VHH binders against 8-oxo-dGDP phosphatase NUDT18 (nudt18). Designs and how they scored, part 28

Target 1, 325 residues: 8-oxo-dGDP phosphatase NUDT18 (nudt18), of Danio rerio (Zebrafish) (Brachydanio rerio) (q568q0)
Amino acid sequence: MDSQSSILEENLEKILRGEGLEFDSVAEQVDPVTLRKNVCYIVGAVIFNSKEEVLMVQEAKRECYGRWYLPAGRMEECESILEALQREVREEAGIDCQPITLLLVQEQGPRWVRFIFLAEETGGSLKTTAEADDESLQAHWWDRKSPLPLRAHDILSLIDAGLKYRRNPWFPVTQPVDFPCHVVCQRLFLTFISSRADADDRLWLLMSNNNTSHHPRLPIVVSFRTYISKAVSKLIEDCMPSSYISVHIRGILGVQHNGRIPGKTDGICFNTLVLLENTEEGAEIGSPPSLETDCYRWQEVTNQGLKAKIIERIKDGSVLPFQSL
Key: E = the ipSAE of ESMFold2; O = the ipSAE of OpenDDE; V2 = 0.75 times the mean of E and O plus 0.25 times the DockQ between their complexes.

## First folded at step 18 (VHH; framework vhh_7aqx_2)

Design k2 (from u4 with Y105F; at its last fold request DockQ between E and O 0.78; V2 from the best seeds 0.83)
Fold by OpenDDE, look of step 18:
Structure k2 (fold): chain B 325 residues (1-325), chain A 125 residues (1-125)
Amino acid sequence: as target 1 above (325 residues)
Amino acid sequence: QVQLQESGGGLVQAGGSLRLSCTTSGFKFSYYSMSWFRQAPGEEREFVGAISGSGRRTDYADSVEGRFTISRDNAKNTFYLQMNSLKTEDTAVYYCARDIWGYSFGLTEEYFDYWGQGTQVTVSS
């Protein structure tokens, strides 16, 4: 096995395990993002007690005064995503918590990203009205049935996701890993499956073909002005303009973030699983779509174990959900 | 072209059973999660249940949990909704849909790109 193929397979396996890879190169010189200046990260927590009540906080902000929401807030400089989560839950609810897993990543363009966690209580006491401050008025365990004036109804879906995961986890525990990134970007696990009537499916990955590096790399796409999800579509359009390709983001395999150096490492790299579908009528199902650029190449996954793992993740949907709002 | 077609709907008495089928074509069926939705008159469309591409994972709305079962036959490009212990409240048009995400559990209709035409299920008292 060519040393290059081995390295690639190892890297793919790392990504599939939710591990990080070093951020090598972005094709385009993009300015670093700066937290609270040109990018906003929000953390939120779904926390259940033994009675399956959900931890809620009453808002102290003027715009939503007295309404209830999940513990959530903006990340601050020089903190990790997990630190931010713990901080916000403590500040708003008086509760100490440990993250179990990411439940959902939400984006509203490249400048706004929310990380929703399933977490568990480890200590503390519920914030009371006597302890009201600018962070929150009080905290309660909500039975999810009693009327509660919610700030927004979007939390119901989040709570439901948390309950579902607790009952039957459908993806591996996923937590942010400490890898520095200077931009908000996606490392793309772009998959295409070709089927033959009497043979096993073939799995193809779209790889960056950098003339300078003899090693195939997963494509990285940076989005500055558009939704993160749309960046993938643009890449495909650029690479396969004559092809009818549908781009299906399946979810996130991993989240890389450091956040320790303001203005330098405030970026996030999402390892994203994408399924590409050829929608052309009569298209040959046996091969991936033709590329009209040399910047990318199709790489068949020949390692049977790796192939099986990737296909399983696709078929089972065992990935962290990524939602564009 | 992606096509979804529901069948098996009809009139049934309360307490009875019905099996719906959704036949699909135009895509690699086993690589997509599939879902059932229903819409009663004057009501919003609601999630009924979902099944992963592999069939290993299923999810159901609380209202149908324990009564409804979703299965799939990937060789036939078909998935099913077995409805038992039917109630009058189950009366609706039932739709099948393809999930473009991995397994969205019907969190939002935006996760679905193709829908069937629907099949009427009427449960009489």
Scores: ipSAE 0.858, ipTM 0.936, lowest interface PAE 0.5, mean pLDDT 92
Fold by ESMFold2, fold request of step 23:
Structure k2 (fold): chain B 325 residues (1-325), chain A 125 residues (1-125)
Amino acid sequence: as target 1 above (325 residues)
Amino acid sequence: QVQLQESGGGLVQAGGSLRLSCTTSGFKFSYYSMSWFRQAPGEEREFVGAISGSGRRTDYADSVEGRFTISRDNAKNTFYLQMNSLKTEDTAVYYCARDIWGYSFGLTEEYFDYWGQGTQVTVSS
């Protein structure tokens, strides 16, 4: 059968499962990002014991000395995201851990991206005040009820998300996949649903119109010293300039990173689920938006099994959340 | 244009029940999770509960779990809040909201782009 269609469908399935795809160079001439020069990645951990108490660390830093927070810190050179998580928890809390899943990815403008994990204790012992250093003063299990002087209250919703995931996961386990990337970018699983009153919904994906590849590819949008969330909107403004198109980043299907070669593999590729909405008067728009350029085309998803999987992810919001602060 | 409209609010005695409705138009309803929020005078708005686009998943704030039930009828573009065993602390204006994040279940209000006008629920002792 058509090998280009089969390859595309197989690749879409891999992305939906969080397995990722090898990342080769983008067509654009873009300088690689460099950790701690023009990108900053932060890891944080939500870890519960058998009593559902959460692991907390007491800050040693002068600005918040003696206040409590989740184990968290900056990723260092030559580390994977998971290695950074395990190092930070060990350094700050004395605990060995293994990840269960990402819970939330956050961006704070161009300043940093933070990866919050649900993880479980696998060894070690809580850091005591006798072991205090510049990383932390001590670590403790918090019952989430007793008064505790927190560095900031933003972690309360993160702890709640961890509890909810443990009880009733709402998206598939999602962990970073070991693929190198030289830029901060998103591979867009960008969807549009068209309908007519007398017909079943049709699902459309935006594809790159690239004749130099053996098969069609999902679009990639690059972010450089700007909001990751804004890169998708920029693509839409360039390709579909209309005041009636809304862009909804539903979340992340997968995260790709390697980090092995400073200044060359410090990037991250997010495989991002996006839903476009046409908010024009009347909800019966039967075609995807017109494209201003020939760089992209709309591809209908006609494989009914694949279509059903994608629609289910959209309707149930079954994706790793992405928050722009 | 996207429109959300709540109905069913009113005065009820503690221990009683009420059912709120949120009727929607102007968007593909089944593709969006929906949530109920509430706000008492002088307080911040708080999450009450959420339902996924398919209706397969619901989640509730701790304060209402076991007493409130959310459901939806995608053929009618409407979702509901059944409130049982009402307490005076449930007195608030109740809002329905559309979730563009997929399924936020109250992690943040920032990703709710359309809100209803609100309906008053008053629970008397």
Scores: ipSAE 0.847, ipTM 0.930, lowest interface PAE 0.6, mean pLDDT 89
ESMFold2, look of step 18: ipSAE 0.784; ipTM 0.900
ESMFold2 (binder alone), look of step 18: mean pLDDT 83; pTM 0.856
ESMFold2, look of step 19: ipSAE 0.789; ipTM 0.903
ESMFold2 (binder alone), look of step 19: mean pLDDT 83; pTM 0.858
OpenDDE, look of step 19: ipSAE 0.842; ipTM 0.927
ESMFold2, fold request of step 23: ipSAE 0.846, 0.839; ipTM 0.929, 0.925
ESMFold2 (binder alone), fold request of step 23: mean pLDDT 84, 84, 84; pTM 0.862, 0.869, 0.869
OpenDDE, fold request of step 23: ipSAE 0.813, 0.838, 0.806; ipTM 0.917, 0.927, 0.912

Design k3 (from u4 with G106D; at its last look DockQ between E and O 0.80; V2 from the best seeds 0.80)
Fold by ESMFold2, look of step 18:
Structure k3 (fold): chain B 325 residues (1-325), chain A 125 residues (1-125)
Amino acid sequence: as target 1 above (325 residues)
Amino acid sequence: QVQLQESGGGLVQAGGSLRLSCTTSGFKFSYYSMSWFRQAPGEEREFVGAISGSGRRTDYADSVEGRFTISRDNAKNTFYLQMNSLKTEDTAVYYCARDIWGYSYDLTEEYFDYWGQGTQVTVSS
């Protein structure tokens, strides 16, 4: 039994459970991101009452004055993602809440990220027009049927996702984990499946070759000046340029953020599940793509319990969704 | 090389039933969620339902919930849409599609990389 393999397997299990791992340094010399300078994080909440009515706030902003939207707003300095969520819901709707799970992570343009939560009311009282301020005019429970002038229709799919999760969760509860990170990046759970007709499928993970720690590590890709979704493609181009590879980002296994030290811990690490498909060959592919660099290696997952867990996440699509806007 | 082919469409009376099949080849079918969409003349394509790669999870549009059932047979690389209690508004071309972003609730067409040619379903009064 190799003790480094046992450590790797334990770390993979932690990532699959959404517990995360302490963030290691990146090989690139990259300046930390800074909240509100070169990165903007938005939190938003889907909250239902017992009648499945959704919490809505009436906008006070000039551009959308009087229109309705989900409680949502920008993360402030020194906040965790959850603290920002609870603050925004309290400020805009008068409601105290606790998160149930992330429902969706969205990105738009350079380093703009929105975190949508399913959450539950734990206290407070709806903001009335007598309490109107710069944050919002009032809050209501919306029956999702009556006419309501919406700021934008993008929230309809978010509300629907919240209802679906309440009725039949399709991925494990996923909450941000309190680990500091100085960049916006992904730790890649990057998988390839090889198959032969007379044998079980074999599962391969791409591993980083480096000596910064005493155990094997999953690759990290940094997303400066690009969509988070595109950063994986650059890694593929760098290490598998002669192969025709489709990259399928299946979703997020976990989110790591701390936010406690402005300009130093404002980053986010996404633990991302990725499936590679070789588009040159049919369904029967015996080996992973050739690597044309020594920065990475393929590691077969031979522990049958761990292999089954990973394959199940892939086959069920049981991961937090990630959307590029 | 990836192929998706619908079959089983046709003419059926309102209140009747019809079963569509989508036969696939050229990829590891059980690792991908699959969806049914439909498009009536002059309308945008709309989501009908989805099934995860394992078959353990299904989701349906409100308009078909309780009337339609999606299933899959991974040994045959095929998935199905059983349509019961058909209505004239179910008349459309039905398409199967492969989902690339995980078992997604988001119906944006960019999340589906391969589509079948479609099969016509016509529900008459």
Scores: ipSAE 0.752, ipTM 0.889, lowest interface PAE 1.0, mean pLDDT 87
Fold by OpenDDE, look of step 18:
Structure k3 (fold): chain B 325 residues (1-325), chain A 125 residues (1-125)
Amino acid sequence: as target 1 above (325 residues)
Amino acid sequence: QVQLQESGGGLVQAGGSLRLSCTTSGFKFSYYSMSWFRQAPGEEREFVGAISGSGRRTDYADSVEGRFTISRDNAKNTFYLQMNSLKTEDTAVYYCARDIWGYSYDLTEEYFDYWGQGTQVTVSS
């Protein structure tokens, strides 16, 4: 019992550090995703210069010709997320860059994910109109004040997020880690806080109860047809159908992706922090909601150090933001 | 049931100070980031500031930065908006809201699930 608990705690600590875990077999036979066939990944970069100007690129595409956007593009086969980022920034802006951190993950359905990075310039030269091609017309450092015809205004919030992070980083540096996954899924850090009279709060994690493995595992949910955010809600509804539970996705603790084998390792595993709230009137505050299935179990986090870390992450909101569009 | 209630609004002269309170109930207060919004007549609701559950992180709109301070007392399930050096432009109904995404950088209303009824702040010249 002690060894199993120890392994679990170690795994939880790894996840909290932004590290990856090997992908556990999902209960459901889900077909692997294939990049550019049934899943699309976009990378984008927020890059500032010393004057706090933001790197912008002018679009060459017919639909948005002449409008300005952040360096961004679709990932290609056999490249990592970082490689894609560097490639796109180079192609569109002529700039070499290094990622500082993931800044934001966005989803638009289960088959579209955008990774926004805060990055820094390491070299290159701004693309000029003389170098215009199908990727972009030119690149420019934008002072964020001067009028600029933007392709879309969504970049303003991204830029603001980048500025805020630079000024006051609110979550640990988070980079994609090289772990193969064949589907788009979430490893769920499902937390529930229960109150005790005159005592510290109790922290509970919802764990998968696999009869075959004596080791408690974090639940994994696959999103193929629905928003990633909605998949969590479905899981909760399935395991706690009689309970009134609000599901609050707090953010991402880590991103696992390999992408080296087309059609096999094109998946992404998000380690996601979730806070569950019981909204039932008169509900006992001292215990987690009752489960109506044996597939899951509540595990109290008794390790004080680990408990404190998790609670801190929740209270501080020190997680990579996840956004559903 | 989750409840948010603003108080402390009123009439104040330009250059004066006012402290708003938002009292909450029905949820684990310290585990949620809280935000202040305001809405002037005929204007859209705008973000004023936010504070993390722990109180360690605060953010402010540029328009109020340096003048307004957000704090919280988790033991009282209350967070505050201290408004100093008030301007006529600060006249608005002020709302408190619960952030469901931990700490939202995006000020879209969808990231807030519960709102107070608002308290009127009027700054006279």
Scores: ipSAE 0.855, ipTM 0.932, lowest interface PAE 0.5, mean pLDDT 92
ESMFold2 (binder alone), look of step 18: mean pLDDT 83; pTM 0.851

Design k4 (from u4 with L107M; at its last look DockQ between E and O 0.78; V2 from the best seeds 0.79)
Fold by OpenDDE, look of step 18:
Structure k4 (fold): chain B 325 residues (1-325), chain A 125 residues (1-125)
Amino acid sequence: as target 1 above (325 residues)
Amino acid sequence: QVQLQESGGGLVQAGGSLRLSCTTSGFKFSYYSMSWFRQAPGEEREFVGAISGSGRRTDYADSVEGRFTISRDNAKNTFYLQMNSLKTEDTAVYYCARDIWGYSYGMTEEYFDYWGQGTQVTVSS
C-alpha cells in the first residue's frame, strides 16, 4: 500500500470517529474571524431531569422579557464551546451541567452558528426570582405540557430531538475537539456512489488535487459571506459546471474549535459528510461525474472496511444534523 | 426527476389493517432515509414514522407505536407502512417523504425535500 494511501485512509478513519485533523492552509488567503466582531457563536442546552422535564429559563432581556427559552447564550472570548455551554447554563439557570453530545448545529447568515447540546445536570440549584439578574429572571423544569410563554417555538424541535436521542441515539456521541482554526470552514467528505448491476457499489471521494502536496486531501471550503451549505454547492458548480449534481449535506462528523486566541483561533472547522447525486437523465451510473478542473480528483475508496463504514454512515444517517436557518 | 407515489389507501373498519406503499424513482433509494407523515382534516401534518436507508433503524410516533410498522425493499425502491389495529383517529391523508438529512426522526417538514401526493386512509367506526 502506497504510504500516501495509508495516510489518507487513516485520516478518513479519524474523521469518521469524530476526531480532528490539523487544519491545512486553505488555498484562499482568508482573514481570520474574530469572535463577537465578525462571527457569532451561540450555545444552547437541552437538559432533562429524571421526570423528562426540560430546563427552561425566563428571559430578562427587554425584547423578550418574561418569555421562556432554553439556556442559551453567546460564546465569549477565550473559552471553548463546552466552557461556554457550562457557563451559560450556570448563569441563566443556576445549574451545573455536563454535555452528553452535540445535538444539532445551526447556521443563520454568513457568520452565525448555534451549537445545541444535549446535557445533563451535575449540580447546582434552580435560579429563583430572588436571584434574577441581567442573564435571566429564573429557571424551571418544564413538563412540556403546561402552557409556557415561549420566546420562540424553535425550541420545541430541539427538545424533541433531545428526547429522541436519549431514547435512541442515532449518531455517535459528538463533542467539539480542540483543534485551532482561524476561519469558519468545512472539511468536506464529498461522496459519490456508483452502482452496477449485480455488483457492489463503488464509493468515490472528491479530493483536492494540490500540486504542492503529494497527498490527496479532503477539500476545505471557507464560508465568509454565504451560508456554509452554499459554499459546498459553489464548489461543486465550479468543478462540475456541466454536470447536474445535487448536493446533499447529510450532517457533521466532527467539530473542530479552539477559541483560545482571540482573532486567531476563533474559527470552526466542520467535518461534513456530503452525498453527491447525479441527476442527469441517462447519466452513466458507473462513474462519478466528470471534472472540468484539475484542482480536484475522484478517489475511489478501495479499502473494504473503510468503504463499509462510510456507506453505513450514509445509509443509517448516523451523523450530527446540520441545519441552515 | 425524483418521484414519490403513495398507494394502498382506502376505507377500513376500526381494528382493521391496511398497508401503504410508497414507490420511488429518480434517486438512489437505499441511501436515503424515508418517512411517513399524515394529515387529518383541520389538523397539522404530523410525523408517523421513519426508516433509515439501510432499513436497520425505524422510529415511530408515540401514537402509532406498536401498531404501525415501516419496512422497505430497496430492490424495488419502495417502502411500506403496515397499519394494524387501526383507529378512527388514524383517518388522514398519508404522505411519504424523502429525508434530505441522514436520518430525521420526528423532525419538522423542513428536513424533507420531496413528498408524495398522499393517499387517503379512512377508518370507520
Scores: ipSAE 0.804, ipTM 0.911, lowest interface PAE 0.6, mean pLDDT 92
Fold by ESMFold2, look of step 18:
Structure k4 (fold): chain B 325 residues (1-325), chain A 125 residues (1-125)
Amino acid sequence: as target 1 above (325 residues)
Amino acid sequence: QVQLQESGGGLVQAGGSLRLSCTTSGFKFSYYSMSWFRQAPGEEREFVGAISGSGRRTDYADSVEGRFTISRDNAKNTFYLQMNSLKTEDTAVYYCARDIWGYSYGMTEEYFDYWGQGTQVTVSS
């Protein structure tokens, strides 16, 4: 019956579905990130034909000339992530595509992020050697068995992820959503499970107190000078310093990006599912860890439908994978 | 303290069957995916298969698909590897491992924080 509680629950459902929530600003005063100045975003595509052969491009760059890789390239100014994907596949392979889902998000520190998509061919024709240019020499469907000189072998696990998703999707279709952000940050779906022997598990979410945003009151951490996992750990140290907590980043529920205003909307907000594990003996008897600041509070999830959805996502790892390189 | 303990290894003739168990303690078992790995002497550790926390999803390496089955009993904090139609190349030490980064089939060992000590499986001709 509580109208405020119902609105919060609706917003949590949107995040779980990958739809995101509008992002305004963070409490800290930090300069916006700028694409190609202090952040670099890469898009890459895993595309199969009806024979389950994978689309490959032959590199034109001097350092890897003649080697093969997935279609991939840097995002340009004023592009959405999906626009960058479609442009790169067209430029390098001659193929038009439609994204199916993100398969993996990778980072090498907060300044480099790669988005790997499963996508499908919708048109175009393979680039031939007659069309070779600085982008690529040609494109080919690879049977995944024949010898092919690869630029790097990291793509083999990406291709496998694409095959796995096609056969048996393990997380909901997840695509970037059009919400601007000025920094690289995470909105934390930060969970704790408390248990008693004679009762059902209780699910707790960490919520911000006195937030100044018009967005939902989930915590936001900025990942400017640290890896994403370290930013979450820093929040834990700040609000739960006396507790022995292991932080398990389970994956990404959603990705928010716009890119329309260079230098102002070049950031990314990841909606991140995190599970806290209390490692202190006897500390998990019925309650979440003590908070040693008034900036946050624990909110129990009492709506049984919502609770079940969140617990299922945790138990089945039904989230977009995230990898720190 | 998180503990993983494999059992059920042994000597078996090719074409035979074995069932491995991994008993666990010290964590909320149903909230974690679990995997089996194996390692022959002088070889890299090899993924065998994985099972999600609820048990609803399983995945297998190509080399064992159709012959091996993973299952779990969350009430007993235990998961299993049923190995059928065993071949001499299945000879290895088998390890169970806990996945902390969600569902990681096909990913590196960095996604697994706790490992059992292993149980030997030897398949003879």
Scores: ipSAE 0.792, ipTM 0.908, lowest interface PAE 0.7, mean pLDDT 87
ESMFold2 (binder alone), look of step 18: mean pLDDT 84; pTM 0.866

Design k5 (from u4 with M34F D59E; at its last look DockQ between E and O 0.71; V2 from the best seeds 0.70)
Fold by OpenDDE, look of step 18:
Structure k5 (fold): chain B 325 residues (1-325), chain A 125 residues (1-125)
Amino acid sequence: as target 1 above (325 residues)
Amino acid sequence: QVQLQESGGGLVQAGGSLRLSCTTSGFKFSYYSFSWFRQAPGEEREFVGAISGSGRRTEYADSVEGRFTISRDNAKNTFYLQMNSLKTEDTAVYYCARDIWGYSYGLTEEYFDYWGQGTQVTVSS
């Protein structure tokens, strides 16, 4: 019992540090995703210079010709997320860059994911109109004040996020880690906190109860047809159908992706922090909601250090934002 | 039902102080971060400050830094905006909002799911 608990705690600590875990077989036979066939990944970069100007690129595409956007593009086969980022920034802006951190992950359905990075310039030169091609017309450092015809206004929030992070980072540096995954899925850090008036908060994690594995595992949910955010809700509905549970996705603790083998390792595993709240009037605050299935179990986190870390992350919101568009 | 309600607004002279309160209900207060926003007449709503669920982290707009302080009382499900050294430029409707991400530092209004109705603050010369 002690060894199993120890392993679990170690795994939880790894996840909290933004590290990866090996992908455990999902109970459901889900077909692997294939990049550019049934899944699309986009990378984007928020890059500032010393004057806090933001790197912008002018679009060459017919649909948005002449409008300005952040360096961004689709990932290609056999490249990592970071490689894609560097490639796109180079192609569109002529700039070499290094990622500082993931800034935001966005989803638009189960088959479209955008990774926004805060990055820094390491070299290169701004793409000029003389260098215009199908990727972009030119690049410019934008002072964020001067009028600029933007492709879309959504970049303003991204830029603001980048500025705020630079000034006061509110979550640990988060970079994609090289772990193969064949599907788009979430490893769920499902938390429930029970408060006692005169005692320390109790922290509960929802764990998969696999009869075959003696080790408690974090639940993994696959999103194939629905928003990633909705997959969590479905799991909760299935496990606690009679309970009034509010599901709050707080953000991402880590991103696992390999991408080296087309059609096999094109998946992404998000380690997602979720807070569950019982919204039932009169509900006992001292215990987690009752489960109506044996597939899952509540595990109390008794390690004080680990408990404190998790609660802190929840309360401070020190996680990578995950946005559903 | 989730509710946020501002109070404490009013008329104050320049250089004076005012304390706004945002009282909340319908959710576990201690697990959420909150922000204050304000909107002056004819201007866009702007971020004033934020406080994390734990209260350990606070952030302020440059325009109010050093003058305004955000605090919270978890026992009362209330967080506050202490405004000192008020200026005429601080005149606005002040709004409190719940952060959906845990702590968004007022990045965008889209990161807030519940808002108060606002309270008027008028600073006279």
Scores: ipSAE 0.681, ipTM 0.861, lowest interface PAE 0.8, mean pLDDT 92
Fold by ESMFold2, look of step 18:
Structure k5 (fold): chain B 325 residues (1-325), chain A 125 residues (1-125)
Amino acid sequence: as target 1 above (325 residues)
Amino acid sequence: QVQLQESGGGLVQAGGSLRLSCTTSGFKFSYYSFSWFRQAPGEEREFVGAISGSGRRTEYADSVEGRFTISRDNAKNTFYLQMNSLKTEDTAVYYCARDIWGYSYGLTEEYFDYWGQGTQVTVSS
């Protein structure tokens, strides 16, 4: 029995289940990120009542005064992502809520990352116009049919996704887990599928050769004032040519954040599922791409149960969606 | 090179049926989800339905649920749209598309990297 392989497989299972792993492996020298200085996180909620009407708030901000949107706002210091969600919904709509699952994670370059949740009402009462303040003017349940002046129409697809998730979930419940992180980064579940005629497909994972560790780990890439998705491209450029490889970020397996210490724990680690596609026809289909560095190696997944779980997630797209705007 | 090609469109009477095909090549078919979209003249393109890589998950727009069925044949690298009980409002150009970001369930067209050229479906009274 190889104790390194057993530990690796247990860690892969945790990542697949959304449990995360303690963040402790950063190879390069990087400064911690700081909320409201160089990172901005936004939370938003999709909440339905028993009539399948969606919770909407009327905006108080100058540029969209009087228009309607989902409850949403910026994360503040010293709070978790879930605490931020619950605070924003209470402040803007008067409603207490419990998150059910993340529905979508979005990025707008280095400007912000937005976390959209499906959540359920657990208490409180709708904010009335008598309670209007700088957070919002009022809140209402919207039947999704009647005319309503919206701040933006981007929320319509989010509302539809929330409704459909409640009726028939297409990925496992995924919620942020309580692990501190000092940078914005991704732990890459980076996959390649190779095949030979008349044989089962083989699954490969890219592993980091950590010079200070006796066991292999999934690669971690840090984002530096740019799109989170660009960090994956930088890793590919470092270790294999992009002219033969298309990179498909399939989605997020988990989100790790703590937020308790401003300037120290304001980062986020995304555990992301990535599929590489060989775009060069006639290339060696039976083997993974050549690596031009000793920093990484390909590890075949030979445990049939684990392999089947990973392939099923890829084939069925059973991951939290990630959108780069 | 990745290719998608629709076929099977045509003129049909209301209440009739058609079967569209999307034949694919140049990639590992079973590892990708696919969707059908349609666009009526003067309107925006809209989601019709989706099928996962394994074929076990399917979803449909409310307007077609119960009348349309998506399926796939991995041996032929082809997926299908069976359209029954057709209505005049189903008249549109139908497109097939490959989903590269997992199972996007038609959330946005941004998740689709390759599209077919389209096939016309016309439903007459």
Scores: ipSAE 0.724, ipTM 0.881, lowest interface PAE 1.1, mean pLDDT 87
ESMFold2 (binder alone), look of step 18: mean pLDDT 82; pTM 0.848

